# VH-VL binders against q9h9l3, part 423

Target 1, 176 residues: q9h9l3
Amino acid sequence: PRKMVAIDCEMVGTGPKGHVSSLARCSIVNYNGDVLYDEYILPPCHIVDYRTRWSGIRKQHMVNATPFKIARGQILKILTGKIVVGHAIHNDFKALQYFHPKSLTRDTSHIPPLNRKADCPENATMSLKHLTKKLLNRDIQVGKSGHSSVEDAQATMELYKLVEVEWEEHLARNPP
Key: E = the ipSAE of ESMFold2; O = the ipSAE of OpenDDE; V2 = 0.75 times the mean of E and O plus 0.25 times the DockQ between their complexes.

## First folded at step 22 (VH-VL)

Design Md2 (framework fv_amlenetug; at its last look DockQ between E and O 0.58; V2 from the best seeds 0.00; counts 0 for: pae O 5.6 > 2)
Fold by ESMFold2, look of step 22:
Structure Md2 (fold): chain C 176 residues (1-176), chain A 120 residues (1-120), chain B 108 residues (1-108)
Amino acid sequence: as target 1 above (176 residues)
Amino acid sequence: EVQLLESGGGLVQTGGSLRLSCAASGFTFSNYAMTWVRQAPGKGLEWVSSITYDSDFTDYADSVKGRFTISRDNSQNTLYLQMNSLRAEDTAVYYCAKASRAVAGPFDYWGQGTLVTVSS
Amino acid sequence: EIVLTQSPGTLSLSPGERATLSCRASQSVTSRYLAWYQQKPGQAPRLLIYGASTRATGIPDRFSGSGSGTDFTLTISRLEPEDFAVYYCQQYYSSPYTFGQGTKVEIK
């Protein structure tokens, strides 16, 4: 059967007034939460706003960061052929300039059974922090040092496991 | 304790085939890319081939492309190199090396190597 | 293909002396992807430095690496008897993941 990975990315601000979101860190974990990849990534454009409060990215992280094109190639080698789990994963794929097959994509921000377990409306978009607290009794993204993409990818995989059997069966009956 | 043990080397005639194995222990084999590096007698190191943690991507030096096939069995913690159409210039010690991540390099642990001798 | 050229080919020094080994790349290599290895006769290579400047686990602090772009340096601050060996740089930035031809550090 297909192997499953979870991904999370951190972005910095580039472009005019720092409004464009560009990839600056990517973490990938396997089904057991083991880290397969965790790299700081240098955007191809000048960084205008590190967004450190949320991204956790600081100037020193960029000094020897992997150039975007190289990192993208490495990341795609890991993702190819896999079921890829993420939270609001369209943002991660946009930052990677990549479209993973929808049949192999799992987005914990859009899984009705997961929202149901959290006592939330099935059509609501819940934050990763809230789902993790409600369903795993864990606090993530704590403090003002910014998010950890490793921590977030691990939490995302754990959340998916709560609904994996049900959701995979649903998708088999309802192919995208 | 990370250990890599190569085997399957030996003397073979030009045009022949050999299959090298590398038994891995002391780490989660399926999390890491693996590689083969060779060293001809009295010469430097030459990268031969690498394989991703899950086998989905392989890459080869031009000198071996089409003749050598890297593979792995993650259930047996074993890396392989199938060498076909061997040539005299393939004579070398072949090292198995572990990457520190799911894709190639840096190579943090190496086996002791296995000698392949290709005679005319 | 990125060609790595090491200099000198042979470096003849005495114990206690400083060794400076050079590795030049034919194309720019992000420092993240430059490694140094030590190889003693009859032994497998040993990772010394990765990311151009980060010591691998268990490597003595007399080994240091520096450089960026196309020019990289391995420095051994005070040679010990066990440091007389061949040293290789390698890039793992772009396939093929080439090695330099080696620098032999030998006793004078």
Scores: ipSAE 0.603, ipTM 0.863, lowest interface PAE 2.1, mean pLDDT 92
Fold by OpenDDE, look of step 22:
Structure Md2 (fold): chain C 176 residues (1-176), chain A 120 residues (1-120), chain B 108 residues (1-108)
Amino acid sequence: as target 1 above (176 residues)
Amino acid sequence: EVQLLESGGGLVQTGGSLRLSCAASGFTFSNYAMTWVRQAPGKGLEWVSSITYDSDFTDYADSVKGRFTISRDNSQNTLYLQMNSLRAEDTAVYYCAKASRAVAGPFDYWGQGTLVTVSS
Amino acid sequence: EIVLTQSPGTLSLSPGERATLSCRASQSVTSRYLAWYQQKPGQAPRLLIYGASTRATGIPDRFSGSGSGTDFTLTISRLEPEDFAVYYCQQYYSSPYTFGQGTKVEIK
C-alpha cells in the first residue's frame, strides 16, 4: 500500500459553555480503506456538550474510552512519515494538538481539481457529504444519529484517489 | 487461511549474527503491522519488536534495542529480524505474529516459531 | 513499563470445572487493549480474547474475559480436556507490549 492514510475525528464540547472542541473519536484508514485505528477518546476536561447529532458521540462511548494523551501517542505513531489525507483536516489536527508537516498533508476541502470534477467552484469549500454524493454516488452522514468517522475517513480517501495523480504532480511542481 | 512460516533459526555463537524470515500468506500482508515475540525454553512470552504496515515505524524491547533490526518486504510478503551481537539470553523460539491493527496487538495469528540457540 | 502479574501460577482442576484466571496490571490499562492467549505444549500461542472481553474468531463461548483498570479475568466456564494449557495475558496499551508470566491450567 501507499504510505498514505486518511483521518477523521469527532469532537465534543468542553470548557465554558462547551465551546472548546475536544477529540472524542479518531478513525484512520489506509489507502485501501482498511481501518488502522478507531477509538473513542476521553477528553482531559469535562464534557459539556456531546454534540451527538453531529458527532455521534454519547455518554456510554466514554466508558473505558482511551485517555487523550495515550490516544494521541498512538495516533501520532500511525501518522508519522505518512501522507495524511483529511477533509478540513486543520480541525482534526487542532483537536489532536498536533500539526502534520504541510508537505505531507492533503486536505480534500482545498483541492481545486476535486471541486472541478464535482462541478463545483474551484475555490469553494464543499462539504465531504456533497463531494461524496457527487463523485462517489454515495450517501454519508445520513440521518440524525451522528457521523461515522470511519465512513468519513474512507470517503475522504476515495475522493482523494480520484485526483491523486493530478494533485501530486501539482504539489511536486508547487510545493507548499 | 492465514499462514505464517518462520525460518532462519539455528545455532550461533555469542557475538554472532542471524537473520530470521517470516513468510506470510492468506491475508493482505502489506495492510498489517507485524511483530516478533520470543520464548526462552521453559519460559514465558516476550515481545521483541514491531513494525508498521509500511515500515515507517519500528519499535523494540529494551533488551534488543541497538542489536536487532526488524524489517519487511511487502512485495514478497516477508517479515525479517536481523539479530546482531547475539547473547546467550537471546536463546528462544522466535514467533512471527500478525497484529490486527497498525498498533501492535492483539496478535491474532502466529507462526509455529523458529528456534535460535546462542552458545557461549 | 506495564507489568502484568498473573495468578495463580498453577491451577489444578478437573474436566467440567470452572477456571478463573487473574491478570493484574501495575497501572491502569484501557480494557480495549488487553488480550488473552492460550498456548499448548509444543505449539504457538493462540489468541482467545481481545479488548478484555471479545472472543477471537473460532473461540468457544466457554471462554470469557472481563475486567477493567488494573484487574482482568479470564474465565473458562466448563473445562474441556483440550483446555489444559498455559494462558497469558498481554497489554497492547503502551510500549513495551508486555505479557504476564502465564498461568498453567493442569489436570488435577
Scores: ipSAE 0.019, ipTM 0.658, lowest interface PAE 5.6, mean pLDDT 93
ESMFold2 (binder alone), look of step 22: mean pLDDT 93; pTM 0.950

Design Md3 (framework fv_amlenetug; at its last look DockQ between E and O 0.04; V2 from the best seeds 0.00; counts 0 for: pae E 11.2 > 2, placed apart)
Fold by ESMFold2, look of step 22:
Structure Md3 (fold): chain C 176 residues (1-176), chain A 120 residues (1-120), chain B 108 residues (1-108)
Amino acid sequence: as target 1 above (176 residues)
Amino acid sequence: EVQLLESGGGLVQTGGSLRLSCAASGFTFSNYAMTWVRQAPGKGLEWVSSITYDSDFTDYADSVKGRFTISRDNSQNTLYLQMNSLRAEDTAVYYCAKAPRAVAGPFDYWGQGTLVTVSS
Amino acid sequence: EIVLTQSPGTLSLSPGERATLSCRASQSVTSRYLAWYQQKPGQAPRLLIYGASTRATGIPDRFSGSGSGTDFTLTISRLEPEDFAVYYCQQYYSSPYTFGQGTKVEIK
């Protein structure tokens, strides 16, 4: 069977008024939650808004950050050929300037069996924080210091495991 | 071959000023963050200051904030440390260091160091 | 500030013996931002390990690193005469990018 990884990214604001989302941290974990990649990433453009309350990114993190082009190459090498799990994962791929094959993509924000297990409407888009609290009895993204992409990637993998057998079978019968 | 060469060290009186330089060669200097690390005689290593490739971000140890200024000239492949209001505790060998892939650490190349002695 | 405390302060061993050096952080850091350096008398430091466990280019395989969070270890599997030196850990996770106080490995 194909190897599976989970990814989560944190973004900062670049471009006019800081409205463009640019990659500033990326974490990738394997099936067991071991960290395969976790780097602060320096966007190629000037950072206008660190968005620290949500991103956890501060100016000092950029001093040791890996340049975007180098980081992107490292990340894509890890993702290629693997099933990639994420939450609202289109945002992560957009920040990477990358499109992973749909057949190898799993988005925990759009899995009806997962919502059903959380006693939520099957087609609702639920936050990672909400699903993790309901289904794993964990509080993530606690406080005002921002999110941890390692913590979020690990939570995303554990959420997927709750529905993995059912959802993989569904996708095999209903190819994307 | 990456080479870092510090200069500008010497004897200076308490309250005085000194400017250190680090000449870089063997790599594209303007792509990398640079750092100063010091070591007092017989003591351990202490991070002093770091600067991004474009000078957009600088940072300092609390012990030197307001007294030291890190800067760089990418056209001359040179890193600087301006040290003002020097104290006896600033006596140390000062190293410049390079991080790989334009990050502030880990430090994969170090200069030979230049000694700064602050006397009363 | 993340304080790194190394133990032991001095490690007295003979060539051929195994050395185990500890570095403990006052706050959690990821293993990805933890480095080890060697400093021989009269020389600049040399990078040995980065990312807690990745050997830098040209470093012999007798050097290995492990750990995560707050507890990190450098192991020298078989000490050579040139390995008697001072060893520093360093976190580069967040500013200030602090070093440990050092562990001196000396001839018993």
Scores: ipSAE 0.006, ipTM 0.534, lowest interface PAE 11.2, mean pLDDT 88
Fold by OpenDDE, look of step 22:
Structure Md3 (fold): chain C 176 residues (1-176), chain A 120 residues (1-120), chain B 108 residues (1-108)
Amino acid sequence: as target 1 above (176 residues)
Amino acid sequence: EVQLLESGGGLVQTGGSLRLSCAASGFTFSNYAMTWVRQAPGKGLEWVSSITYDSDFTDYADSVKGRFTISRDNSQNTLYLQMNSLRAEDTAVYYCAKAPRAVAGPFDYWGQGTLVTVSS
Amino acid sequence: EIVLTQSPGTLSLSPGERATLSCRASQSVTSRYLAWYQQKPGQAPRLLIYGASTRATGIPDRFSGSGSGTDFTLTISRLEPEDFAVYYCQQYYSSPYTFGQGTKVEIK
């Protein structure tokens, strides 16, 4: 067993103009890519923009969605004590209104060896879609139906595994 | 320079107990996972136990589970192996080895080992 | 557990010759988690290769690792006198983190 999980969240727009990003789906997978958590989540505020093209979230998904406070509790129980892998993960944590310890966080959007492996500038912020295509020869986020947070979480974990040993050594020498 | 120095080995009777220590220097001990590996006289290498950098997780070979306890004191840069209910088959040179932060291997640095002899 | 079987048990060669050591796993091992160690008499093991093919720091380029799945190989392109030792493969993919039984490279 690994002390590692990958997370990906989808957000919808709330607030007067839908500018507030609210959690609407969260997916968590283990080291092997098995789904540990995958729930639609009901924001506490009225949804103004489902951002369906990107989020994949539709109104029908919210009918039986888990209330945010309950979902947050469930998710935090899973994440506690784990190394959490994500892509641009600060957005996920922000939506969760939770911040995981930096020492236990791995952001695939900020791993220079990963970018190097993909023949990208080390200090550039590359998209999950791009890295996944370059390094895994896999197409994700295809079409206009929006993202699959499970697919994205799995891809994120697979990307991290490509550089895990190297990066964990680096982090040991240079702890965040 | 990374250094690992094992101590605490010796002669002990079957059923007895022994506590091994591994003093680490030359690196930030608290940032790395640590492992015990043993080698019986004239035999190969056998993984014994591992502990994460923060002691949050420990793992043991089935042959020592329930009898051995791995622990660490990061403030003292020391790794420990408490060995209880020792058996003749536990006779070996015990090495401490360094591993990356959150992975089980590889073991890039090893101590010189300490000999544990269990006699009837 | 994953059993690693090394072959041959003993390899007798002369300095300057090429050495090829095999490590076969009872089940598939992700290459990123396969290592090779060298052990000389009376000494602790020394890491040679990790991730199946990456040389550890300070390891001469005459040492190389390859393989995937269940078959892995350590190659010493030209044996030096100091290379005569026992070599172990090891997987750190799944607990228990097992070693092969070792291959002894001895001087002919």
Scores: ipSAE 0.441, ipTM 0.802, lowest interface PAE 1.5, mean pLDDT 95
ESMFold2 (binder alone), look of step 22: mean pLDDT 93; pTM 0.949

Design Md4 (framework fv_amlenetug; at its last look DockQ between E and O 0.82; V2 from the best seeds 0.00; counts 0 for: pae E 4.4 > 2)
Fold by OpenDDE, look of step 22:
Structure Md4 (fold): chain C 176 residues (1-176), chain A 120 residues (1-120), chain B 108 residues (1-108)
Amino acid sequence: as target 1 above (176 residues)
Amino acid sequence: EVQLLESGGGLVQTGGSLRLSCAASGFTFSNYAMTWVRQAPGKGLEWVSSITYDSDFTDYADSVKGRFTISRDNSQNTLYLQMNSLRAEDTAVYYCAKARRAIAGPFDYWGQGTLVTVSS
Amino acid sequence: EIVLTQSPGTLSLSPGERATLSCRASQSVTSRYLAWYQQKPGQAPRLLIYGASTRATGIPDRFSGSGSGTDFTLTISRLEPEDFAVYYCQQYYSSPYTFGQGTKVEIK
């Protein structure tokens, strides 16, 4: 079934020296790239580093942002039971403090056929930006304003769709 | 243009059943949560039930739990409300409302409503 | 459940005057999840404001929303004849999704 969504999260730094990655934005798109969810999220701890250059998160975005607990509940309603596609998705799940079943997870940073298609080593970890440029001829994460989680989620879904048939067959033969 | 058209309302006896329908058009129906809201004559708005975009989750007001069932057919762009064991206090105009998001949200579009009258 | 209490129950004003409507929540509501609706007699409700302060599509600039926590306000800067109606606040922060009891803005 094509009960599939793509997720991308932006994190800010909390805790001592801002080394803890805390969820500050989450975007989820469906198979067609339509936005199902896109919210700024307020971490439970004080933000030490907004990491704006990469996250795109600014202090004003945290004004009246959705509390983490509420956001997590909303996001889980979308993810539960679905195939979830992401790039380096373990970081997203970690920040979300949620672990999706491995059999229902698709990480575009670890799909050898995708790398092969992009003329990259199959076992290398390529960036979303690089794969998107190579395979979709699209520039993402440009400028200094930070990433767009919606844009990244959409790109991730589109990349997966390029190898969906092959990869799903592979997984069927080799279940995780 | 977004359109929501309710149907199925009418007169029914206490203890009876009725099934409401809402035909949706003008937007990608399967991407949005849908909701029923009712309004008794001369009264305010009352949330009745909601269903997520993919039907994975449903929710009900305590006043209708166990009696009403919300469902949807995304292939037909239709929302339903099965109402069983109807009571006099269920008498109201029932509105179909589109949520702005897949799980929930403000109701950015409403139908014109269908009247349900429950008599003893 | 979150109870929304609107005040006043009825607001009698003349065209051209400023209308200020209050919505108080029984517990804190993230402003992102507070909406205002307008309903005219014999019509379905219409979304005016969502996220406490964002005007819905097609809503005139004279309508504005503000507030946070437990106190929210809908303001109509200059009442037009077509603005005389009942206004409801609503939260979709947590289930059950609840409406205020409404404020009727009537012509003086």
Scores: ipSAE 0.815, ipTM 0.924, lowest interface PAE 0.7, mean pLDDT 96
Fold by ESMFold2, look of step 22:
Structure Md4 (fold): chain C 176 residues (1-176), chain A 120 residues (1-120), chain B 108 residues (1-108)
Amino acid sequence: as target 1 above (176 residues)
Amino acid sequence: EVQLLESGGGLVQTGGSLRLSCAASGFTFSNYAMTWVRQAPGKGLEWVSSITYDSDFTDYADSVKGRFTISRDNSQNTLYLQMNSLRAEDTAVYYCAKARRAIAGPFDYWGQGTLVTVSS
Amino acid sequence: EIVLTQSPGTLSLSPGERATLSCRASQSVTSRYLAWYQQKPGQAPRLLIYGASTRATGIPDRFSGSGSGTDFTLTISRLEPEDFAVYYCQQYYSSPYTFGQGTKVEIK
């Protein structure tokens, strides 16, 4: 059977007025939440806005960061052939300049049974913070120092496990 | 305590084959890339081959491509090197090493090595 | 292939002296992908420094690394008797993950 990993990324602003989201950190965990990869990544373009309040990325993190092309190659070696779990995961794949097969992609922001367990509208796109508080009784992304991509990837995997059996069966009957 | 124990070395004739094993313990083997590095008598270190945490990607030094095959069994915590078509230049101590990450390098723990001697 | 050239080949010093070992790459590697190893006779290598300047677990602070691009340095601020060994640099930026030829630090 296919192995499963969870990913979370942090982005900084590049391009005009810092509006382009470029990858600056990526964390990948296995099914048990063990860290497989956690690197700061140097975008190929000048960083205009570190977005530190949300990203947690500061100038000092970029001093020894892995160049984007190298990091992308490393990340894809881990993701290839895996079921990849994320929250609003299309943003992560966009920042990676990568299209993972839909049949191997799981997005905790779009799983109706997960929303139902959280007593949330089934068709809503709920935040990772909200789902984690409701279903795991944990506060993540606390304060204004930015998110931890390791913490977020781990939370995402734990959330998916709550609905894994039901959702995998649903996807087998309803291929994307 | 991380331990890496190589075995399977020995004396072999040119053109022969050997299979090296590396038994790993003290860490979650399936989280990390593994590598083989060799050292000919009196010489420096030479990278031989690396394998990702899940076996999906392997890489080889040009001097061994097509002759050596790296593999791993994550259920048995064991790394392997199948060495075919051996040459005198393959004579070396072969070290097993653990990467700090799911892909190759840097290598934070090393075994004590196993000697392979290839004679014609 | 990235060739690493270490200098000097042999460094003859007394205990208590400062050792400076150089590693030059044939093309730029980021500092994140440069490591230093120590090897004593009859022993496996051990990791001292990775990321050019980060000490591995349990490595004394007399060992320090620096450099970027093509030029990297390992410094031992005050040699102890146990520090007389061969030292290798390695790049893990791109395959093949080459080593330098080694610098032997020996008692003068």
Scores: ipSAE 0.339, ipTM 0.770, lowest interface PAE 4.4, mean pLDDT 91
ESMFold2 (binder alone), look of step 22: mean pLDDT 93; pTM 0.949

Design Md5 (framework fv_amlenetug; at its last look DockQ between E and O 0.03; V2 from the best seeds 0.00; counts 0 for: pae E 11.5 > 2, placed apart)
Fold by ESMFold2, look of step 22:
Structure Md5 (fold): chain C 176 residues (1-176), chain A 120 residues (1-120), chain B 108 residues (1-108)
Amino acid sequence: as target 1 above (176 residues)
Amino acid sequence: EVQLLESGGGLVQTGGSLRLSCAASGFTFSNYAMTWVRQAPGKGLEWVSSITYDSDFTDYADSVKGRFTISRDNSQNTLYLQMNSLRAEDTAVYYCAKARRAVSGPFDYWGQGTLVTVSS
Amino acid sequence: EIVLTQSPGTLSLSPGERATLSCRASQSVTSRYLAWYQQKPGQAPRLLIYGASTRATGIPDRFSGSGSGTDFTLTISRLEPEDFAVYYCQQYYSSPYTFGQGTKVEIK
C-alpha cells in the first residue's frame, strides 16, 4: 500500500518589509507520528523578520540550519510518491517551491467529514488549533514562543486518521 | 553501503605530526558535514573537529585548537585531519563520522577508527 | 561550552528490565539537537536517537528518547542481551558538539 506522511512548515519574512514568506523549518512524520524529518532551514535570502511569536524561529536556529537547496532536495525525496497530509498544505508546497500531485495530497483544512465530526459547517476552513482541541482534546500552538511544526504535523496526521477510511474511499470513487 | 575508511594512524613521538584521511563512499559526500571524534583508551567519546559541507566553517575542540586542521576534498570524497605538535593526551582511536545535515550532526555513520599513539 | 552530565555512571540490570538513562545539559539545547549513541566494546558508536526523540533507521521501538531544554532521557523498555553497552548523549546545537561521559548498562 502507498505510504502516508504528514508535513508542517514554519516561515520567516524575507524580501521588502519582510512580507515574503520563506521556509525556515520543516517537519515530516510518518503514519504513526514518528518524526522522519525535522530541520531548521536557512532561506537563500536575507531574513528581515523572524516572525518568532508565531514561527518559533530565532537567530540561533539559523546558525546550524540546512541551506534551502539541500533541505528541499531531502524533503522532496521523502515526499515523492507518497500521500502527503497537511493543514492548508498549499502554503507548505509554495514555501518548498514544489507542486505535489493533487491525487496524493490531503488537506485537513478542507475535508468535509472531518468538519462534520467537529460539529462545524462542511465547507468551513477550520484552523488546526480548533480541530485539534475539539476532536483530540489537545491544546496546540499555545503561548507566545511560536508553533511547533513537529507537534502540528503529528496533530494533522491524527486528525486525518479520524476520517481516513471514509475519505480515501470517497477519493477512490471520485478521482481528482 | 555508506562506508567511511580511516587511515594514517600510527605511533608518533611528542611534538610530531600525522595526517589522517577518511575515504567516503555510498553517499553524496558534498551534501553533508563531516566530523572527527576521538576516544582515548578506556575513556569516553570526545568531539575533535567538524567541517561544513562546503568547508565554509570549521571548528575545533579547545584541546586541539591551533594544532589540528580539518579539511575536505569534495572531488575526491575524502576528509582529512592534519595533527601537529602532538601530545601524549592526543593518544586515542580517531573516528570519522558523517553528519545527517549539511552543517552539523547528528552523526549517523561512523568509520571503524584509526589508532594514534603519541609516546614520550 | 555545553557540558552534558549523564547519570547514572553505571546501571546494573537484568534482561527484561526497564533502563532509564539521564542526560543533563549545563545550558538549554535549543532545537532539541540532542542525540543518543550506543557503543559496544571494540566497535564504533551507533546512532540510536536524534532530535531528542526520533529513532534512527533500524532502531527497535524499545528505545525511546524524551526531554527538552536541559533534561533528556533515553529509555529502553525491556532490556535485551544485545542492549548491554555504553550509551552516550551528544548535543549538536552549538560547537563544541560535546558528548556526555557515558552510562554503562551491564548485566547484574
Scores: ipSAE 0.000, ipTM 0.562, lowest interface PAE 11.5, mean pLDDT 89
Fold by OpenDDE, look of step 22:
Structure Md5 (fold): chain C 176 residues (1-176), chain A 120 residues (1-120), chain B 108 residues (1-108)
Amino acid sequence: as target 1 above (176 residues)
Amino acid sequence: EVQLLESGGGLVQTGGSLRLSCAASGFTFSNYAMTWVRQAPGKGLEWVSSITYDSDFTDYADSVKGRFTISRDNSQNTLYLQMNSLRAEDTAVYYCAKARRAVSGPFDYWGQGTLVTVSS
Amino acid sequence: EIVLTQSPGTLSLSPGERATLSCRASQSVTSRYLAWYQQKPGQAPRLLIYGASTRATGIPDRFSGSGSGTDFTLTISRLEPEDFAVYYCQQYYSSPYTFGQGTKVEIK
């Protein structure tokens, strides 16, 4: 089925020493890469570390950002019942404080056929940036301005589409 | 160019039913939530119902809950509003409105509306 | 529900004057989810401002929105003849999505 979306989240550091990863931006795209959701999100706790180098999040982005509770409700309305594609997606779900059914989850960081296609060890965890470069000949996460969650979500979806048929068949035979 | 064209309005008796349609064009219909908003003669705007881009979620104003049903056919770029058990207070121009996002958002495009008149 | 109260009910001004319209929410609304619409007689509403301060496509610079929390404002810097209409604020922060009762800007 193509009732499928890809998600990528950016997190900031909260709590003592900023070690708690809190959702600060979420981007969701459909099968075609069209943006369904893209919002800055205000964590419930004080931000200690914006992690800007990686997250791209700055203090000004949190001005009038969507409160976490509201954003979570909006995001769940999009994810519920869908096949959700992401890269190292357990981090996104953790930050979202939501766990999608495993049978409806696709993590591009754990798809052996995808790694094989990229001439990587099947059981290795490869970065989204590396896979995107190898398989899509596209550079993402360049520069020092941080990641673009929309760009990352789109790349994740495109990567999955390369192995969708094979992987869906595999999952049908070996349901999680 | 985005276009929304409502149809199906008319005169109906109290307790009767009516089905409104909204034909959409000029944008990827299946990517956006859609909404019905009505306006009684000489009155303000009232949100009636919304439906997400994939129909997974619907929402209704308390005034129409249990009587109205919003639906959509993404293959035909059409939004519907089934109105049952109509009341005099349902008399209004009904607008079809496009949301800017898949789940919700401001209504960035509106149809010209279709008049529904409920008489006793 | 979030109740939006607009003021004044009617604003009588002349072309060229500045118009200031208020929208007050019964509870705090994230500015990202506040919109303004314009409606002329016999026409459908038109989106003017969304996210409290972002002009919709094709909207002239003389229209601007501001505010946060419970107080929002639509400003028309210099009224043009075509600006005389009814203006509605609306929140899409939480269901039910509600509109203000409207402010009529009429020619003095």
Scores: ipSAE 0.495, ipTM 0.845, lowest interface PAE 1.4, mean pLDDT 95
ESMFold2 (binder alone), look of step 22: mean pLDDT 93; pTM 0.948

